# Designs tried in a protein design chat: VHH binders against Citrate synthase (ctsA). Part 55

Target 1, 373 residues: Citrate synthase (ctsA), of Heyndrickxia coagulans (Weizmannia coagulans) (p27660)
Amino acid sequence: MVNTNQFIPGLEGVIASETKISFLDTVNSEIVIKGYDLLALSKTKGYLDIVHLLLEGTIPNEAEKQHLEETLKQEYDVPDEIIQVLSLLPKTAHPMDALRTGVSVLASFDTELLNREHSTNLKRAYQLLGKIPNIVANSYHILHSEEPVQPLQDLSYSANFLYMITGKKPTELEEKIFDRSLVLYSEHELPNSTFTARVIASTLSDLYGALTGAVASLKGHLHGGANEAVMEMLQDAQTVEGFKHLLHDKLSKKEKIMGFGHRVYMKKMDPRAAMMKEALKELSAVNGDDLLLQMCEAGEQIMREEKGLFPNLDYYAAPVYWKLGIPIPLYTPIFFSSRTVGLCAHVMEQHENNRIFRPRVLYTGARNLRVED
Short names: E, the ipSAE of ESMFold2; O, the ipSAE of OpenDDE; V2, 0.75 times the mean of E and O plus 0.25 times the DockQ between their complexes.

## First folded at step 24 (VHH; framework vhh_7b2m_4)

Design u2 (from t3 with F27S T28I T31I; at its last look DockQ between E and O 0.82; V2 from the best seeds 0.00; counts 0 for: pae E 3.3 > 2, unsure alone 62.0 < 65, grease 29.4 > 24.2, SAP .728 > .668)
Fold by ESMFold2, look of step 24:
Structure u2 (fold): chain B 373 residues (1-373), chain A 122 residues (1-122)
Amino acid sequence: as target 1 above (373 residues)
Amino acid sequence: EVQLVESGGGLVQAGGSLRLSCAASGSIFSINAVTWYRQAPGKQRVVVASITSGGYTYYSNSVKGRFTISRDNAKNTVYLQMNSLKPEDTAVYYCATRYTTWSPGEYSFDSWGQGTQVTVSS
């Protein structure tokens, strides 16, 4: 009955959890969210529909959606102490470090921190969903010696988030596009940050601690920041010909080029990227400046022809965020804000049917060394 | 700098048609998006239609289905075909181009034409 343990580096291929939340269906080229195709959801549903689906189990009717929006509005403001803590950070602090600090501090205001009952964790999820956009936007302003932008009662969730970032009320088109980006980023099976959150939750630690760990994981160079990297390449290149040169140079040096490839959509354009490409077309037409669109289309062609690689969501989300007025350092924090609902769902699922993660090692070090006088 | 010249305006009865042209000239030919604006008497300029270099089009709600924007990149010219004209379409029509400033959500420089008058009589 003794089972032979196998060393599986990086847990590659290990099925570590059971979940009813989501999975990557590589056979049918689909991202499944609570039984629905994420792409199908994104065509007709907004971020608050996804929030209700992931946390409450159903797509909301209009009354339920309105109630959810009102609930989140009560949670937009953050304790003054969080603003004070963020103000102490050096102005060179990384926005993801500011986000991690802000999320961590929220735990100190929770008087029921050790209560992991479903209803209490659900309330925390609403609080996090309400407050994280404020923390993301206003940590940036604080780090740049700008006055915080307060949320407004007359804006939708996604419009308010973008408003807090830019200081300007978005148009209906801008709000629609930003909201869709939040839907598309909302949940993605078990990336390292979600797994980290479940590992922390498996000790019966709290939701804030799990999300704090998820922020730390997402900051890692091998996990988050692909959308930032895409926009940095575009900005460095400046022109269509500059971007072509940059890509050919990277290809000749066999460097990784961010924004291309996906586990589910390995041999076609990520349909989520296609949605953001259409958004970029809309913004470019209304804005009257289509240079980024031209650059991105040239890059898409080069990578398809030279490597058989196709854009993923980050490739087109990056220039869309740029057109929305979002500074590059906030791209990863916004991704985390979108993923908050999925992370909360995963932590709640873990708490409600828990087994602690307790892996072993393959010991390859010295043995039998002696301590001698 | 790019010079833009609008043409094709005039007086037309309600229900009639006009075709506006926006021709670009100068040291650098614009291949960027081109946007038509209009300014009614006593009002601010508003967007009417836009077309990207790749041919994607945008129309304001007041002109959808009646106006068609197109471009001929070989001639560096953008056209606005205006059908089923209404008195409310009376305005000076301007075309403009923009360029990227490399600040998020911004552009800094517009090149504008002098405008062409469109008058739609009852």
Scores: ipSAE 0.320, ipTM 0.702, lowest interface PAE 3.3, mean pLDDT 89
Fold by OpenDDE, look of step 24:
Structure u2 (fold): chain B 373 residues (1-373), chain A 122 residues (1-122)
Amino acid sequence: as target 1 above (373 residues)
Amino acid sequence: EVQLVESGGGLVQAGGSLRLSCAASGSIFSINAVTWYRQAPGKQRVVVASITSGGYTYYSNSVKGRFTISRDNAKNTVYLQMNSLKPEDTAVYYCATRYTTWSPGEYSFDSWGQGTQVTVSS
């Protein structure tokens, strides 16, 4: 039993929320989502299936899935004001900051912003799931002085998202792999961004505010930035031998190597990482280029041997996204886009059964100081 | 620089078999992925099968279950065993190796062979 009178740094191991949404079973290596193992689901189900499961509580049949997709397609467009605001940002801005701003601005267009009823929040969730991919993709284009890309209604949800990023219609395999990545990023119990969202929501603040805060949290390199960092390392190294050298150099300097280790998966490989590794293998085979795979495998071996660390999802997601033609600065925004459904589910649950978060502190500062008049 | 040479093509009756070879000359072939392509007259070049340095394979839907790609690193050669050939398989077959360009989604080819003609008669 956790002594509530004791300081627990980082709230490590502390049960902070009661939920029916998600649970990480580290003993059985399962990611439980609404009673299902996400890993098992990822074998046969797509992102929209997960969306329906998290928001509606059930795996959809084909008719329900089609209806969901049509609903989302109607929400792809964003107000022109969003584009205008994004256009005002410095070209040096990171897409995560653009995303944070974009999500924040959306709140101003909600005519029922103060309504937190389940049905209203559910509608908002679908609106956000429709619009956030647009903001993610077009924020990058705008920041690079490119014309925004319009969504295509004839593509699937995931295919359109990838299209809006790359400007090209994806192949069936590319769509499948990208969709898989969205599934894998969709929900993960109570990471910092989700906790942040619930904390904000606990004041009965609106869903947009909660997500805005979540974006800010996820931007941190200790949370969402690992996939970007991994690809930068790979790009810097250029070759297998270069990557080996780079890792050994970092290790000798006691630098943290991104893409390895997890607070929850301490002694085992992130099972999601294994799935994304398979995706990398598939893409490597199709394209006839396995350089990134070789580099990643070499790195995996070194880290296992030298530090006993295993890859996390971001380690293998990075090269996969690279092969899909996705620019590095969009890796984390895509992560957020995927996580949107989980965040919405948590915020909705918080609003339905709310208690404001108000922790206390262990004060270690000065006492009895006097102000001299 | 890797030079690739295709061989093993020819005329075969429908239902027959051929074995194509892609041999690398002058350098080590073992660390590179190799992909077989084919181009029929008036059509675009398309992927047939691919094999990575680690032995991971890919097949196009049109050849799954009929073609097998394999590699012999000691001989610096990749093979394409083609069984149950159909007239639709008639094409010039090429092998190539790809390398990553450091731009998202872009790839470069190291070398192309001259191709080998495969003709399947009805």
Scores: ipSAE 0.232, ipTM 0.681, lowest interface PAE 1.6, mean pLDDT 92
ESMFold2 (binder alone), look of step 24: mean pLDDT 79; pTM 0.790

Design u3 (from t3 with T28D T35V E106T; at its last look DockQ between E and O 0.81; V2 from the best seeds 0.00; counts 0 for: pae E 3.4 > 2, unsure alone 58.7 < 65)
Fold by ESMFold2, look of step 24:
Structure u3 (fold): chain B 373 residues (1-373), chain A 122 residues (1-122)
Amino acid sequence: as target 1 above (373 residues)
Amino acid sequence: EVQLVESGGGLVQAGGSLRLSCAASGFDFSTNAVVWYRQAPGKQRVVVASITSGGYTYYSNSVKGRFTISRDNAKNTVYLQMNSLKPEDTAVYYCATRYTTWSPGTYSFDSWGQGTQVTVSS
């Protein structure tokens, strides 16, 4: 029997999935990834360590990490047809729309698309991890009438990704900071995009389709783009005083201010934001330019004093990405690139213990209308 | 008019110390980052150290542990304390201020000082 009194708008509070992958522990203020605290991992481990943990179940030893890096290097290039399809997009297309298209087209090149065995899906996950950075970086170049930037054999995974975006080999510091940002964005329980991926996977549809849907979800105004919005505010403000005025103006109009607040870290600064603030300090000192740091510190103080709100990861990741030479429209695509490993893990978990999502509705429309003919 | 004046250079024996100063006129250092560069004979100019307006510092690997950059905002001056000097530190030392540009990964236009010669002999 259907119980019409059980309507739960937005599924708020509904436990929709069982998972061994991650958990937002609001009581202990932790993001748990496969049993580990994400912050503890991010202090000493890199993105490929997280990839192995999420996809293979363990933090890799040296041999496993070398094998993983070689596997990913084999997958960096995309079929020429992807470049051709992206070249047909209007130059006004957003990089997230280009990413969605590119991921969708990849499915057409998979000769075993109907095979959902664990080993085949794992291989697809590595292909996606290799190819998505290329699609992200080079779709931007294509949309701006620039030549694609090819990966280099002597660069690490994260260094190559940043290199493909900027056209410049990163320094050791830049690589370390960018890699850490990928760790911090890699997995976050069941946000709308991950839930969307599991819904699609629950039909036994393919991994590419699930990720295509996740890109579409992440582009939604209520889900992604907070890091872009933060940097746009900083750019519009231009100065410390400009940013103070911008924030006070938004507060007086009761507008939402992106970059503040987090479901897990409600009463303090997001520790991930603290890590990116330290990265911003390092980059500012190396660059000899701390205007963005001064602006962000002023904004942090205003929001704490006026609203009791604290920076989240996006608030400090945005100016860090700016210092790394990353154009604002790529901030959300990079977030997705990092999240690819978590999304793949969730789709594989869903396929291995599946029940299709088939909810009902509360019908509130007209009844008993008559058809005259 | 922005004007930067380096001073404190000279001839010193290896293992010795020098303290360079970068004094500003026509603007207030307290709101700007300052970068020290050096140019050795026959070499390109390279960054040695920098200090942000908030006091955070950077050092190149070749000088880390031996050089210390500091600022005295009351005197509108930035210092470079150079200890354990080596013949390889011989160069003209320049200070510069930075102004933000609004292009990703780019830093400000610099205003340069005159330079001060440091010579370290065996």
Scores: ipSAE 0.266, ipTM 0.695, lowest interface PAE 3.4, mean pLDDT 90
Fold by OpenDDE, look of step 24:
Structure u3 (fold): chain B 373 residues (1-373), chain A 122 residues (1-122)
Amino acid sequence: as target 1 above (373 residues)
Amino acid sequence: EVQLVESGGGLVQAGGSLRLSCAASGFDFSTNAVVWYRQAPGKQRVVVASITSGGYTYYSNSVKGRFTISRDNAKNTVYLQMNSLKPEDTAVYYCATRYTTWSPGTYSFDSWGQGTQVTVSS
């Protein structure tokens, strides 16, 4: 039992929520999602399967999956006002900020914003799952003075998402790998963004507000920004030896190396990272270029030897996304897009069984000060 | 200068076997992937098989189970063992190495050999 009178920095180890959604079993190296291991699911199931599992509570059959996909396809379009708002942003804006704004603006178009019934929230979740990929992809295009890309209805959910980003229809392998990444990013117990979403939701604020807050949280380099940072390091290094040198230099300066370590896994490997590493291998073979793989493997070795740290999902997701033709600034937005289903599930659960979060503080400030008349 | 030299092609009957070799020079072979391509008359050049520096392999669907790519770093050579050859496998076979560009989803160029003709008769 946690002593409520003790300050626990970062709430490390504190049980903050009761949930049926997910659990990180670090002992067995499992990511439990609604009773299933996400890693096991990732081998045979796609993102829409996970969506159905998280929102409907069951793995869909083929008919259900088809219906879900059709439902989402109907939600791909965003109000013109979203595009207009995004177009007003400075071109220097980061896509995460654009995404935050876009998600926030969507709330204004919900005619049942104050309705938090399960069925209404569920519908809202599907709307968001349909629209957020559009916002992610077209935020980038707009910020680069490109015309927005329209969704293609004949593609799968994940293929269309990737298409909207790159402007090219993906190969089957590319689609598969991208979809796998969405699965792996879909849910992860109670990270900072999810906790933030629950905190906001606990005031009975709407789902859009909760997600907006989650975007803000995920933007932080200690949370979502690692994938971007990793690819930047790789790009700066250019070669395997360059990357080795870069890492040793950073370590000598006691700088944190992004893409390694995890708050929950600590000195254990993120099992999701291994999955993405395999994806990198596949893409490397197909393209006949394994430089990024070699660099990443070298880095992995160095960090293990020097710090006893292991790659997280972001470390290997970064080069995979690079090989898929995805711009670096969209790595984190894609992460959020994938996590949308988990966030919605948590917010819905919070609304259905709500207790407002209201922690106290260990006060270390001044006392008994008075203002002179 | 990067050089790739293909050899081992020839005329073979359907169901037969050939072993192609790609001898590489002018670059660090051990750190580069090698890709076998083929180009049939009137068709585009397509990937047949690839092998990374680490030995990870890829095969096109048309050759899976029949072709095997391997590499010998000591000899700077990549091999393509082609078994159960079909008339459809008739093409000029090329080996190439690809160089990375630091742009998303792009590569700088492929270095190609002169190719070796493989003809499979019915």
Scores: ipSAE 0.505, ipTM 0.824, lowest interface PAE 0.8, mean pLDDT 93
ESMFold2 (binder alone), look of step 24: mean pLDDT 76; pTM 0.755

Design u4 (from t3 with S108D D110G; at its last look DockQ between E and O 0.81; V2 from the best seeds 0.00; counts 0 for: pae O 3.5 > 2, unsure alone 58.7 < 65)
Fold by OpenDDE, look of step 24:
Order: sequence, then structure tokens, then C-alpha cells
Structure u4 (fold): chain B 373 residues (1-373), chain A 122 residues (1-122)
Amino acid sequence: as target 1 above (373 residues)
Amino acid sequence: EVQLVESGGGLVQAGGSLRLSCAASGFTFSTNAVTWYRQAPGKQRVVVASITSGGYTYYSNSVKGRFTISRDNAKNTVYLQMNSLKPEDTAVYYCATRYTTWSPGEYDFGSWGQGTQVTVSS
């Protein structure tokens, strides 16, 4: 039993929520999602399968999957007001901020905002899953004074998402790899953004509020910003030797190297990273360019040797997204988009079995101060 | 200057075999991927096979099981073994090295050789 009277910085190791959604089994190197290993699922199942599993509790059959996809397609469009609001943002705004705003504004269009019944939240979740990709993609276009891209109904969910970003229909391989990345980012137990969402939800606040808070959390470079940082490092280094030098320089200065380490996995490799590495290899082979792969492998070796750290998902997702033609500022927003289903599942579960989060503090401040008359 | 020189093409009967060579110079061969392309008359140039510096290979669907790409770093040469050739394989074959331009989704193909003609008769 955790001594409730002891301050635990960062709540490390503290069990904060009871859930049936997910569990990180670090001993067996499994990411358990509704009883399945996400890694195993990622080999044969797509993002919509995960959506159905997390929200409906079962892996869908083909008919169910088709119905789900059709349902989501109906939700691709966003209110014009969203576009208008995004258009009011400074062009220097980061897409994560735009996403935060966009998600927040969506709440105002929900006519049943105060209804937290399971069926209503479920419908809401699908709406969000349909709309958030649009917000992510078009926030970038708008911020760059480009016309918003309209969704294509004839594409798959993942293909359309990538299309809206790049303006080009993806190849089958690109679609597959992008979808795989969405699967891998879909759920991960109780990271800061998910915990934040549950904390907000515990006040019986609405799902939009919870997700808005989650966006804010994920924006932090210690949480969602690693993929962006990794690609920036790679871009700056330009060569394998350059990257080696860059890393050694940073290490000598005791700077954190983004893309390595994980709070849960600690000195173990994030198994998701290996999958993205494989994706990088595939893309490298198709295009005949493996520079990024070589750089990443060199970095991986250095960090292992020098610090005993291993790549996380972001480390290899970054160059994959680069090869897919995705701009760097959208890496984290895409991460959020993928995580939307997990966040919704957690919020729904919180609403159904709610206890308000109300921690206490170890007070280290002044006492017995009085105001002089 | 990056140079790639293709050789080994010719006329062959359907079902026959050819081995193409791509001799590379002007860059660090061992750290770069090489890709074979082909261009048939009136068609666009398409990827046939690719091999990374690490030996990871890719084949187009049309040549899978028939073609094999390999590399010899000591000779700065990439090979394309083409077996079970079909008339549809008739094209000019090119090899190229690709590297990132540091733009999302963009690649530099480097210098192109003159190509080598492969003709497969029915």
C-alpha cells in the first residue's frame, strides 16, 4: 500500500486509475489494449480496428469495420466557424495551439454537451475522430495561407488523413505505414495527457474539455514534442557523421536528447520504435534513400553505448513522417489525432465510474503570518 | 561528380536471362542506396528494384521473384539479375542513387546514366 502521507514526485509508480482499457506490461514487453497486445494487433489490424476495439470492446468484423468507416466519413466535415477561428490565428502559431483551439470550439456546437451517457459519448467520440484529422491537416494549411483541403470520401480513413495533409493521394505502402503509426500512437495506458483528460473528466466536465486539456499536455516537449525535435536534429545534422557529432556535443553539454528513453520502459527499448524502424526501412528501400535510416541507426548506437538509452516511438516515427511528406509541425498533432480514441475511451470510462481527483500537498511554505492592521 | 554507368543490356528471348551492371563513381558508394529504373517506349520511368546501403531490397510487383538486385561495395557496382524475362520487360534500364533533399517527401536522384537497352523478344 502506497503511503498516502508520502510525497511522490511526479506520482511515479502511483496507481492513479482503475481501468479496463490498457496496461503496459514492461516485463513481457506488451502493450495491452482491451486484453490484446497492441504490437501483435499492429501487424494485421488497422487503426479503425483499434478504434472499434477501444470504443466498442471488440475487434470488428468486416461489416462492422465498414459501418464504422462510413460513420466516420460522415463526420469529416467541420463547421465553417472552425475554419474561421483558425484563420484568425497568427501565422506563427504552432499547429498544436490551433488544434487546442479547434477542439475547444467544437464543444460549442454540441447540442447535448451536458449529456454524458455512454451512447452519447460514443457518438461524440466518433464525431471527434472524424473531425480532428481535418482540424490537424487544415490548421497547417490555414496557418500557411493555403486553402483548406476537403476530405475525400473514396479514400480510407488513414489515406484521407494523409491526403489532407500532403494534398496527394498516398500509395498503398504509404497508407499502410501511416495507418500503422496511428495504431501505435492510439493508446498507451496513462501518460500525462491521458491522466490530464481523466482529471478534467473527473469534475464531470465534457469530453471536449478533457481533450482540450490533453492537447495542452501533449504539446509539452517532454511528452509530445519529441518527434518534432528528432526530425529537427536530423535535419540540422544532414549527415551520419554530422549526427554523431551533434549527439556527442549535446551529451558533453549534458543536454537531453529527444527521442530516447521512456518513463515507463526506462532502460528498455520501446517496442513501438522497432516497428517504425521497420517502416523506415521499407520506405528507404522504395525510394532508394536510406540516409535518415543510417543517421537514426548511428544515433541509436551512440545513445545505447553512452547512456544506455533506447529509442522511443517518436525517434523513428519522425523520419517516417518526413518520408511521407508530412511537415514537422504536424508530427505532434498527428500523434494527438491518433490518441483521440484512447483519450475518449478513458474519459468515457471516467464518466461511467467517476471519482473526482483531489490530491493533497506537502506544504513547505510559511505559516502563521498575519496581516497588520 | 556522381557517375553511374549501366551495362549488360541486349536482345534476349522470352524466358531468357540478363545481368545488368551499374558502375558507380564520384560518391561514397557503400553508404548510399542504388535503384534500378526502367522506361519502356511511351511510358514513364518506373522503379524496378532498389538496394540500400544496408542491403535492404525492394522489388516492384512486376519483377518480384524474377529479378534480384545485389551490390558489391568493393567494386562500387550494383547488379540486376533478370531471369524469366518477358516481352513486357523491354525497356531502357537506368540506375540511380538517391539522397534526401531535406524537404518532406522529396529526394534527389543524382546523376543519370545513359541507360542500357533490354529487348525481350517473344
Scores: ipSAE 0.030, ipTM 0.494, lowest interface PAE 3.5, mean pLDDT 91
Fold by ESMFold2, look of step 24:
Structure u4 (fold): chain B 373 residues (1-373), chain A 122 residues (1-122)
Amino acid sequence: as target 1 above (373 residues)
Amino acid sequence: EVQLVESGGGLVQAGGSLRLSCAASGFTFSTNAVTWYRQAPGKQRVVVASITSGGYTYYSNSVKGRFTISRDNAKNTVYLQMNSLKPEDTAVYYCATRYTTWSPGEYDFGSWGQGTQVTVSS
């Protein structure tokens, strides 16, 4: 009796949520963030501008941005108990599992956990934005038997994040490039992790629980880690000729090659990737080593010629992160840290206009079996 | 052995020009980025300009618009054209290449040459 036209595996194409936050306009080839073109924002705005836009509804003026930065600085430190919990994890733990655990523990320190009013959730969002970079960077250090790196009062948000990862104060160029990467990763409509966060929020569960689920979703092989995979291929290949051979071998085996293709930018290079390619050129020039740039340009050409595919953001962000001194296992955790603002905005939106998600199944199993007496 | 030799320095008045050369022996530039650095007396060596193997150029803010880096792969040479020179451009100028060590953010640091002195009067 079931109408199979109502069964949509994976919810492909299903419009599951109303949102004012973002939209992937495949017709006009735009990523829309709160009414703005993300590409236009990324040319002139920093990550804290995006934070204010997504959480407060407007691009901040200078006073608002300064206030936001001061607010976030108050939230950089994590409770000592989080460091203690992370220290108990086996050293073989994956950094995304450490992040999931750390985010989950934060809920236990929230004395207003059941209060879902907008102002309370907004405060939580700022707490998460402040603390997640610390958890990301220092869980890695703990898992590698390194001392935690504490934030510094005189560094900006993005400089502090990179500093906590590398133990070195970034240059102005490094800070600018890292900050832009956070802008470019900040929000992307309804990927699986954002949908998971909204599903959890739809039960009226808390923001931390929603983000904990989002971390778990993003760890999934079919969702996150493309930037890690790109850098792993580059490292394995070691040379321009090695990378060419690696790509041709994968193509001959019909393997998927991470770093290429995007739902919105299917017939051209992702403009976000173009911005990261420019960043890679800048970093390669400054440090005097352009091997990764040469390798990536060769791969771009091969994929265009063999498959008509073009680089996405992850393809060029990966070698940029390498040049910034970021270890590969942190690429996905940094992606999550950038996406935290979008996830918080989505959870708040879901709480403020909520319907619980209640899908059905197409039952294909046995019927009328009887329990024996 | 890889050798980079800087030349073309000298004494000039403010507003003048010089053209520095970075010549390589024992290897081919066409597959390497080349970076010019400078070191003023008592200061750290800093990047001035760089050119990638594909010809992309980068300039520090202090020299942008006044200096031009270029390469001639047939002559295995990289040039730094320095125009509108100022007294603060006075330094020893060095060129170098670096190689990937395959550790994040780290690069094999080759030996520095002797450099070429640029002195801008006034």
Scores: ipSAE 0.432, ipTM 0.734, lowest interface PAE 2.3, mean pLDDT 90
ESMFold2 (binder alone), look of step 24: mean pLDDT 76; pTM 0.755

